# Designs tried in a protein design chat: VHH binders against o26223. Part 101

Target 1, 191 residues: o26223
Amino acid sequence: MKLLWTSQHIKVTVHIDGKVSKMDVLEAIKTRRSIRKYQDREVPEELIDKILDAAMCGPSAVDERPWHFIVVRNREMLEKIPEVHPYGAMVKDAPVAIIVCCDSSLEKIPGFWVQDCSIASQNILLAAHSLGLGAVWTGVYPLEDRVEGIRRLFSIPEHVIPFSVIPLGYPAENPGTRDLFDPDRIHLEKW
Short names: E, the ipSAE of ESMFold2; O, the ipSAE of OpenDDE; V2, 0.75 times the mean of E and O plus 0.25 times the DockQ between their complexes.

## First folded at step 6 (VHH)

Design j30 (framework vhh_7nfr_2; at its last look DockQ between E and O 0.01; V2 from the best seeds 0.00; counts 0 for: pae O 10.6 > 2, placed apart)
Fold by ESMFold2-Fast, scan of step 6:
Structure j30 (fold): chain B 191 residues (1-191), chain A 121 residues (1-121)
Amino acid sequence: as target 1 above (191 residues)
Amino acid sequence: QVQLQESGGGLVQPGGSLRLSCAASGFTFSTYEMSWVRQAPGEGREWVSSISSGGSYTYYADSVKGRFTIARDNVKNTLYLLMDSLKSDDTAVYYCARSPWDSFIDYMDVWGQGTQVTVSS
């Protein structure tokens, strides 16, 4: 907090870096849905920054945190994603997409980067939802043709693996809800 | 139990029209995004159109945009594809397909048997 000027009316500068949510955590988890239709509205850079901050807060194997992110706002580049990701057609209509990548040079134990990047991807979806945005995880890894297509399109080096493409925007659809709780999948004390 | 059944295919002249229907049973139809996917002889599957669970949002492949209209009736559990200005290249088996719930991979999880559309050239 800083005082900018003083008199009978005092100006104060406050830095607000806390996470503000419109819903509690359980509500966010239970109501998040894949959103594939977006309003023709720009997503502010500040919201993307908050989403990426949340993405990097996930647990990772031996704290390796191998994730890197490419933020794509360029319309020409967004329109090329469906050419290398056949079911990514909704990306062309999104105002922004985040590509979640693994830098294999940061990997401390082999193979756990998949879990690390999955956690980062889910945190992006939840953070977007909590901020009033819609998003969808479109799978890249382990489909080799998609991995290589995305790598070529975004000039991703060989030691970096594109994991997921997540288009984001203000939602233009409201998918229904479904009760997914299945007590038959819960075993007490043993199988 | 979960089933999709297409109908309405047939032989039609270029420039003609057809209306495909897909009857859904065994699941809560109104909560799922639905799609039409086609497969021409000797070719892979091509996505044609999708419709949101509530019917308000529709999506089309560039090859059919302006000629095809997707619609649904959630009371009758039926999906439709209205095909206008048909071309020989539209000749294919047309499948009704259900999008998996909240999937991070965009493969369809339920398919109908297909209905043949043949456009005479």
Scores: ipSAE 0.442, ipTM 0.691, lowest interface PAE 1.8, mean pLDDT 87
Fold by OpenDDE, look of step 7:
Structure j30 (fold): chain B 191 residues (1-191), chain A 121 residues (1-121)
Amino acid sequence: as target 1 above (191 residues)
Amino acid sequence: QVQLQESGGGLVQPGGSLRLSCAASGFTFSTYEMSWVRQAPGEGREWVSSISSGGSYTYYADSVKGRFTIARDNVKNTLYLLMDSLKSDDTAVYYCARSPWDSFIDYMDVWGQGTQVTVSS
């Protein structure tokens, strides 16, 4: 069932002024969901470029910017990713995936690359969402089997660490929004 | 000036057919995804159909799938909607809209004035 977005799920924001409706940052953050079902629709290169631009705009420790990105469109490769990533089944259904990696040779302070790549990964998700795409963060690091699997599959050098695999596509599902606010997780001045 | 102008609407009986046209001007038509959106009286706008910039991909709402066909002529800068087997529920103002970057259907930055389609016995 090619779940084409039924008219019921498409919120058409009518802007009479001919201006591109931009999703504000809070809206993007609050409404973003993991999307694991995708339309049979190609993602334009221009959108990927925008997403990658966003990915590189995040902060990094001492501006080390250790991230590298592998853009995967090859169907055979996309289909192989689930073989080494047991929870990456949806990758085979996506038109494109981005693999976020760390080049350890670029690391200035040990250990902060995880935060750097996390920020990059999250920016990918937010940018994708703001552009009308769906994506999901499938964790690779720090699971050794996944790290090695992705490394072998893509011939990634030893000094480069695959961090996440993020399939992207036009969404074929609408999981709705969640209220994740928990006041019990907020402590004032002290624990 | 960027402009979209719909035409071809009218009154038709159930089971009838109409062809809508949208004339685009003021921009490079062939580089944009185009869409049809409709709004029935008292209801919100409903996405109907979209077509990629090059025409390689077409998308339809479930409500119109198999009955409507979206097409475009990039030489003529014209978008079309062929509507067959029309139903009373298809009664609405139909709008032509431009989507930047062949992006998600929700991102439309230019709209026409709309054309009225009325399906009634």
Scores: ipSAE 0.006, ipTM 0.263, lowest interface PAE 10.6, mean pLDDT 88
Fold by ESMFold2, look of step 7:
Structure j30 (fold): chain B 191 residues (1-191), chain A 121 residues (1-121)
Amino acid sequence: as target 1 above (191 residues)
Amino acid sequence: QVQLQESGGGLVQPGGSLRLSCAASGFTFSTYEMSWVRQAPGEGREWVSSISSGGSYTYYADSVKGRFTIARDNVKNTLYLLMDSLKSDDTAVYYCARSPWDSFIDYMDVWGQGTQVTVSS
């Protein structure tokens, strides 16, 4: 056998919403990992725009879409996040972070905003991964000290709830894939 | 059942070295990120270092960078902390802890009993 691949490979693309993507959606879901080390490389604004577009494509309770996003690139601000959000220590090393927030004035049915913002947060992770970036969701809500700390740091008003901080960048680590399918979690017809 | 057991602590002079070990049993060690956490007298628990499940990526608190080295042996199911250039401020009980890598909260679900490290003249 020689160093070079000799077999022809046909890239299979799946039309999603009428658009061609570079990665199959099931592959993206199965291969996404939390990434906490990033290259010293800027993330273009174009990619952040695509990620936020994807974040806003998620369903929400009665289409309330209660989310707001704070894009943080300023080094001083990124370095201050761990002071109020200890799980976010890797944020200081990221080229950019996205803070997912709920604007409670947009809630149409109280109490579903956590699901809404969780969907947006997961879409950020998947979109980043599909674009060759790595990201990690660091939890803020419901930990009140973290909520208040992030709110104070970014001048977030009282009716807006910071939900998560998601640092992202080109990955400088590869944790590998996992096989997490567990048939014992599947119940047919009844429990 | 799931257990973590630390060893290798002791009394050492400033500038000295120690190697801590943590034996893991009752779970698939190679699939978990592992961490060292310490607790000095009268203080809360302080994260020290973490290592990825495969061992290729390591993370350190600023206070120990360049002095401590975390390592793992996935054949022996053992986590290590090599501590060099020890200072009096490193005096603490050192715990090994298991953490899920893809967690959006900083939770460690299994802890050892700890091993005492004392740095004194």
Scores: ipSAE 0.212, ipTM 0.600, lowest interface PAE 3.1, mean pLDDT 87
ESMFold2 (binder alone), look of step 7: mean pLDDT 86; pTM 0.879

Design j31 (framework vhh_7nfr_2; at its last look DockQ between E and O 0.14; V2 from the best seeds 0.00; counts 0 for: pae E 16.4 > 2, placed apart)
Fold by OpenDDE, look of step 7:
Structure j31 (fold): chain B 191 residues (1-191), chain A 121 residues (1-121)
Amino acid sequence: as target 1 above (191 residues)
Amino acid sequence: QVQLQESGGGLVQPGGSLRLSCAASGFTFSNYWMSWVRQAPGEGREWVSSINSGGSSTYYADSVKGRFTIARDNVKNTLYLLMDSLKSDDTAVYYCARTPYEEWISAFDIWGQGTQVTVSS
């Protein structure tokens, strides 16, 4: 019995047509997935600019906006990131990565920078997705080895904390959809 | 009840092939990444392979790359592991596991009972 592995042609509907279909906010949130495989295709600078603009539009504690962004396109550097980030293997395959950092000198209230950088990171993911790109949040902070590795690799000063590495590219995979709604996590009025 | 049930294990000679299956029930199979993990006698559990929810992305441990193929049928709620060119070192109990976090390919929350694979001449 030749199990015909019907290669389910996962129609990666690569929206080939450059028409950035306007994705509404809820759709972007619900359909976003981590993308770890990328096409051999460059990401236009204009898209990166839009993504970074979105990254800076999130709220921050007392409007401290402590975030900085390192845009990495250099192939050698992209290939080195996995050496210090064991779960960042896909970064070497991406045409570009954004490293989200916190400048601690900009922090007004201690500790909220994590939330600020998280919001920025998430906005990067959502913006990327809305623009037809795939991305994944690879955590750096709070793992000391990763923090130090990225710091050293990119000569990040001590007062600046690398928070996340986000590779981006045109998606070469379709992870499928996930329904993560769990009513058991909802408590009414009290726990 | 969430359940994973492995099958297809057995005794095989070196160089032989096996196909493992894992039947999933009690949850939306297509919403989850799935993984194979194995445990050799006296050893800890070793991650073998993972597949994303849609089946478009597969990941393998270096020890099995080029020999093993993970696949899934979301209509049948079944996970597969095709094992070719088996070696004695592949002898282990093979577990099917649900991977709840796409960010952590080696994270597992549900396990099957396992199926024994023995590679011996």
Scores: ipSAE 0.007, ipTM 0.315, lowest interface PAE 9.3, mean pLDDT 89
Fold by ESMFold2, look of step 7:
Structure j31 (fold): chain B 191 residues (1-191), chain A 121 residues (1-121)
Amino acid sequence: as target 1 above (191 residues)
Amino acid sequence: QVQLQESGGGLVQPGGSLRLSCAASGFTFSNYWMSWVRQAPGEGREWVSSINSGGSSTYYADSVKGRFTIARDNVKNTLYLLMDSLKSDDTAVYYCARTPYEEWISAFDIWGQGTQVTVSS
């Protein structure tokens, strides 16, 4: 926050780069939407650090924490992603993307890494939203051609499995919220 | 064949009002969320407002809240934007846009040609 002083002792408050706000966790979950249009505006490293910290806070099977993250800012690399991931076309418009990966050498229980990396991916979406950013989850695993394409593009070793690509940036759209609660999906005691 | 056609733009004095219309054809209008997006000269696109399929939920950018009203007529397949208390900052080309429900695809997949709104100073 920058305050300006004049010869008349007039104070002017200037908001630099964003809103001062707290978002309730239930509000964040209910209002998060997939955002595929981004401003031509840099995302500070500080915000990416906060997002990745949140990604690593999720539970994992027997605390195996199998996740690794690749942060991609290079424009040429972002523009190559659609060549191997055709449903990731919006990534060319994003200032940054995060690739969520599983290091299979960290698995302690076979096969639960998918749940682990899904939790980390959802935490990225929620954290980005809470910080005033928009993001979308684009699926890589379990589609074998996408997995191999992303692995080749980013030089990911064979024991590491790319799970998702998440482009993010300051939103250039606001699709609003939805009411998706369906009581018929709730079963008490039995099916 | 799928088309969105805006109309109702024009020149208006500050504090004045305009009503924009968007005629939809070639798709089942009542199945889709619809939005207004605007672009001022030399600027990027700015989301303005959205309305759900049935018209019961409406959403607004902070810059227009309390001044603009989105509405739809699912019998006439028409989307509206009622603009009141217009300011010079509202000068832009206004686009009607269709919002698909598919999470993995762009939020706006079909756009109209746009209609110019100019607020005199």
Scores: ipSAE 0.000, ipTM 0.096, lowest interface PAE 16.4, mean pLDDT 84
Fold by ESMFold2-Fast, scan of step 6:
Structure j31 (fold): chain B 191 residues (1-191), chain A 121 residues (1-121)
Amino acid sequence: as target 1 above (191 residues)
Amino acid sequence: QVQLQESGGGLVQPGGSLRLSCAASGFTFSNYWMSWVRQAPGEGREWVSSINSGGSSTYYADSVKGRFTIARDNVKNTLYLLMDSLKSDDTAVYYCARTPYEEWISAFDIWGQGTQVTVSS
């Protein structure tokens, strides 16, 4: 019987400057916001590794786990992303971005890689938030011009599909929290 | 209920100046990134400028950098585009557009009706 966590809150532990901070899972989900303005401060490689570990822990259709990740820290490359992703000016100002990709050779059931890569993208956003970072999901797939542009820019092979670009850094804005609970969207027993 | 209404467009000579305004209503203006997007005759939409919710961060297309200034007044719920040193290539319909914080395709959910700017001698 696994009752240890049913009687207590499940908490995410964050290490910041050697200090341990705790964030409740529900708190992390409810307080995560898209962040597009970043401090001029590097993100340690250790934090990126933790984020990517979390990204790979999501459920996957037939456990195909088709996700691959490109970590971009090179300033010249970050500055070129807005050329192939319109309105993505915030990416050039981020210290790092993660490109979530699907390796189609790992796909075991057609079409479900989109959900798999969506799960990985959301886990990146939540993990970044839990570690004191801000991030934003910028969509690539299914917009053909963005897919082609990102593929060319990062030398991505034909069998790999870029799905999202996620710039991240220490947040330089605070949009606050929001209350979105809408009981009219909940149907009991039947529609 | 949610509405964006542009004004301030018109005919101006090359080298002239115009101030565009966008009046926002039906939402908490100070919670949104705001942008100006233009469309020249027979062309697609071109992003011009964006400003964050608090007004502390501004971004510009290379074609307008140094000539245009985006600003906002969160008390009056108004977005501005201050256009200086206007060129014939600036001739377009200028649209005010709203960006929700949690949208992820870098697109706009609400657009104004547009205001025509014509730069011609």
Scores: ipSAE 0.368, ipTM 0.686, lowest interface PAE 2.5, mean pLDDT 87
ESMFold2 (binder alone), look of step 7: mean pLDDT 86; pTM 0.871

Design j32 (framework vhh_7nfr_2; at its last look DockQ between E and O 0.45; V2 from the best seeds 0.00; counts 0 for: pae O 7.4 > 2, grease 27.1 > 24.2)
Fold by OpenDDE, look of step 7:
Structure j32 (fold): chain B 191 residues (1-191), chain A 121 residues (1-121)
Amino acid sequence: as target 1 above (191 residues)
Amino acid sequence: QVQLQESGGGLVQPGGSLRLSCAASGFTFSRYGMSWVRQAPGEGREWVSSISYSGGSTYYADSVKGRFTIARDNVKNTLYLLMDSLKSDDTAVYYCAKEGYESWLDYFDYWGQGTQVTVSS
């Protein structure tokens, strides 16, 4: 059963039969949208593994690879995340969430972990999308209340910084297409 | 420009009913999920209900489940909230909110001005 989510311009063919159509990188980037509504359907572990593999393939400062990932499937824990993350309401409806963290002890150069974890987070989003899943980046760092909330909830050590919470699932919405290209943001040679 | 305009609020007695409307413009309404969020005096914003872009899925806070019904008319670009069996605790400013699919920070990217709902004997 091909659930054809036909938005007028972006055919996201969600292959129900587990055959994920190969999406090229540009297509994945251009058509990716934040998805905050999910089907009542479990995400196979194989897909999570692929997503995490992608997450770890991004560059990092001096190859420090400071990232850690908490995969959360426990329903009770997922339901608690919104209590400490006011904009994480959708997490309770997701079958799985990935918490991206930085182990500060792995940092070689201070401060670049934000870029590293951002790259990892974005790769999660792109990989998820390419696999027919929907996901959204919910920001944790640098908001202290969210950082501490997630830290406490998941017993994250002090030297490890939760960075983002990314719920994932088969999409139950279609936000449509948006043209985000803005030539006014492009400056040639100088500002 | 995105515009959201709520209406239908007012004073009602406990057990009464109200119908809120939100007129939307400036975006393709049918492509976006919509929500109602309320704020009581001295309290933070509380999510009330959400509806998918197509109207195929609806979500409710536990506090309003079974009493409130969210609906939308994509032809009229209007979001609705049917509120039955109103309680004093339902007193709040009710906001129409557009889901922001490209925001990683906020769940909603646009809000209406709100409409006051007061439930009092």
Scores: ipSAE 0.023, ipTM 0.298, lowest interface PAE 7.4, mean pLDDT 87
Fold by ESMFold2-Fast, scan of step 6:
Structure j32 (fold): chain B 191 residues (1-191), chain A 121 residues (1-121)
Amino acid sequence: as target 1 above (191 residues)
Amino acid sequence: QVQLQESGGGLVQPGGSLRLSCAASGFTFSRYGMSWVRQAPGEGREWVSSISYSGGSTYYADSVKGRFTIARDNVKNTLYLLMDSLKSDDTAVYYCAKEGYESWLDYFDYWGQGTQVTVSS
């Protein structure tokens, strides 16, 4: 905040440094919570684009980056997700959901796509939080019924595996802060 | 071991009231959100109400807003559901559920055995 002199009389102009309004990375990681209640507000396309850009920047086994994303905004499709994904009941109330998928044709080595898609999913959650949105990771893989249900619902081909469904929107809840640091889980030099 | 024990269900006339209780043990109750979920005969599970770990925030399904009140006692490790103006549509088994809030697999990680609420003339 700064006061500026603009003429013979004092005029007040308030400028806020971008750093004051920005959440740093550690704060974002520590304050991110799963959000399942959303405001009835549209999420701008530019924010989804920023989130997906961040998702694709994660590390990947031999840099294979097998992830693909389905962005679901259609209300009829969102309302059908709970039919094939019971944990996804809150998805129908979200303005948008992202389905994280693995395209197995992009795998350079088998089996590491799970870690790759987990990294992408977590980056979506962190990026959403940093942009003032709330999101939650609802698991699909490795539950066969959920995998096949989501595949059928979104016409996902056989060589593509749906990994997670992440509803997101402006948060309508504040679950508060957690303190999870446990020094007994830290071992120095050896187990 | 985590245990959730519901009580307070029973038969009640339309327009009546009931108070459900859920006694929690085996975990730090004050650190977790809690919910009530019901299942009517022949229907799927329906979320009824949730309360944050501190009791500072409460949430209700549209079907019960204004009639039900969720509350908790973090000293006694007990969750409550105060049910007023009961209707025949409220007939269900009521389950106490512990929120696995950061769970990516399922929203609830533990459930009680349920308590039957029957609203009939």
Scores: ipSAE 0.381, ipTM 0.713, lowest interface PAE 1.5, mean pLDDT 86
Fold by ESMFold2, look of step 7:
Formats: structure tokens, C-alpha cells, sequence
Structure j32 (fold): chain B 191 residues (1-191), chain A 121 residues (1-121)
């Protein structure tokens, strides 16, 4: 289920256990952390559907929407990902992972699919966080060994490019918040 | 500039002990988890041990559990690895690694130059 709009123009996140749940978008952005430890707890299919709906809401170059998603829940497959993605070891401990892919046959202009899939990937992280889940983006593209390894493992066709692997689950760690604002990165009117 | 400088490696006999140190600078040490990772000749890097930013949680690979102890001093910005009951298969270059919690490419964003540990059998 999508968010329901109220007459007070306050977004109401889908009810869980009879509670009204809401997270301000700026709070979500500031408090989202990469989570690599997960509870031994299933993630309901409904939440994955909401996350993927959010992933597809992002803008894309000329509205090309080149993204495809592989949802991986099979334990044997999750345990094989580290064999081809050396720094994705936490994926074996996640109840589910989402592989973000580009279907190059959907590109309308060359070379912007990386931005498109990056937008979808970040939306997955934010949506997961807003639903009480933790996630981490593990990079695949442009590392050729990872790209080809993931392609082989999941039978991804040649014209489809695996971009990222995002394990997610209910968090079993809390890294806390960070203050990263740096005014020296802001330029008014000119460089 | 993030810098990690390991020291304390050397040649020891089986059953011996060593203490490795890693001096850290160029970042707020107390805000980041730290790890030791080792690499034997001709092999890939093997994670050894990790410690949380506060020192409140420690983690060990099965191959070293009960023999190695990771510790940190957040006042002196120093990471330690106390190695006891050393075996010949502990022979490796030992690296100090800084955890980059928000890195999407790799979990560790900075590494030291390494210190050689050699256990003769």
C-alpha cells in the first residue's frame, strides 16, 4: 500500500499494528545509516513492494526509467553473492536483497542510466529506512568482475547491467547520527 | 589526511606473543569502528577482528577467537591487537583498517601500510 494523504496535508505512512507511523523526509535523509547487521526476522512482501514502488518514483533521463529489480530471498542464492562480490559479505546475513539493474534496451539517450539507477538505489535506502528497515548499497557497477559475477549468478542477460546489490532487513545495530554539514562546500552566486 | 601506521610486527616462535599497534590521525578516531585484516603470501585479505567506535563491542574471526584481543585507546587514537598462542598459519602482513560506514564501494575506506608477522615452525 501507498501512503494515504490526509486533509492536514500530513503524510501518513501505512499503519503497522494499529499505530500511525510518519517520518519527515529531511529526518529520513539525515538519520538513514548503512546497516550491515540484521535481525533473524522476515521482511514482509508488502514492505518490499512499497520500497520498489518508491524506487520507481525517481526521475530519470528523458523519463526513460531504465531500471529493473531482482528480489532475492533464497538463502542459497544470498550465500553465493559474496563469492562474486567480495565486499558484500553481509548479504549472506540479510533476509532479502534487491539487485538494481539497467536494461540498456530502455535507454533513450546513452550514458545517463548510471544516474537513473543511482536515484532508484538511494530511494530504496530511504524507503527502507522510513519503514523501520536497515539497508546498505553495495557497489557492483563499474567493477567488471562484480558485474560479470552477478550477471552469471542470476542469469542476467547481456543487455542488462547489474548496478548495485542492496541487502536489507530489520536492523540489529544503531550507528547513530552524523553531523556532516560543511559550509565551505557552498558557493554563493559564483565558485 | 587520514593516516594509519602499524607497528609491533616481527619474528616469533610458535606459541609466542606479539602486540600490534596502529597510530591513527587525520580523522575523529572515536567516531569510527576499526579492524585488523591480514594477508598471507599469495592469498587474499582475511578479516581478523573488529572493534566498535566506543570499544563496547568486539568481533573475531573463528580462526583467532580466544587467542587474539582487539582494543582501542580513544584518547591516544591508537588501535591494538594482542596476539597470543601464535601459530605458523598466523604468518601474514597485518593491516589496520578504518571502517567507512557510509561507503557504498567497500566497508573499509582507509588502510595502513601493514606490519609483517612471521611465525617460524
Amino acid sequence: as target 1 above (191 residues)
Amino acid sequence: QVQLQESGGGLVQPGGSLRLSCAASGFTFSRYGMSWVRQAPGEGREWVSSISYSGGSTYYADSVKGRFTIARDNVKNTLYLLMDSLKSDDTAVYYCAKEGYESWLDYFDYWGQGTQVTVSS
Scores: ipSAE 0.136, ipTM 0.572, lowest interface PAE 4.2, mean pLDDT 87
ESMFold2 (binder alone), look of step 7: mean pLDDT 84; pTM 0.849

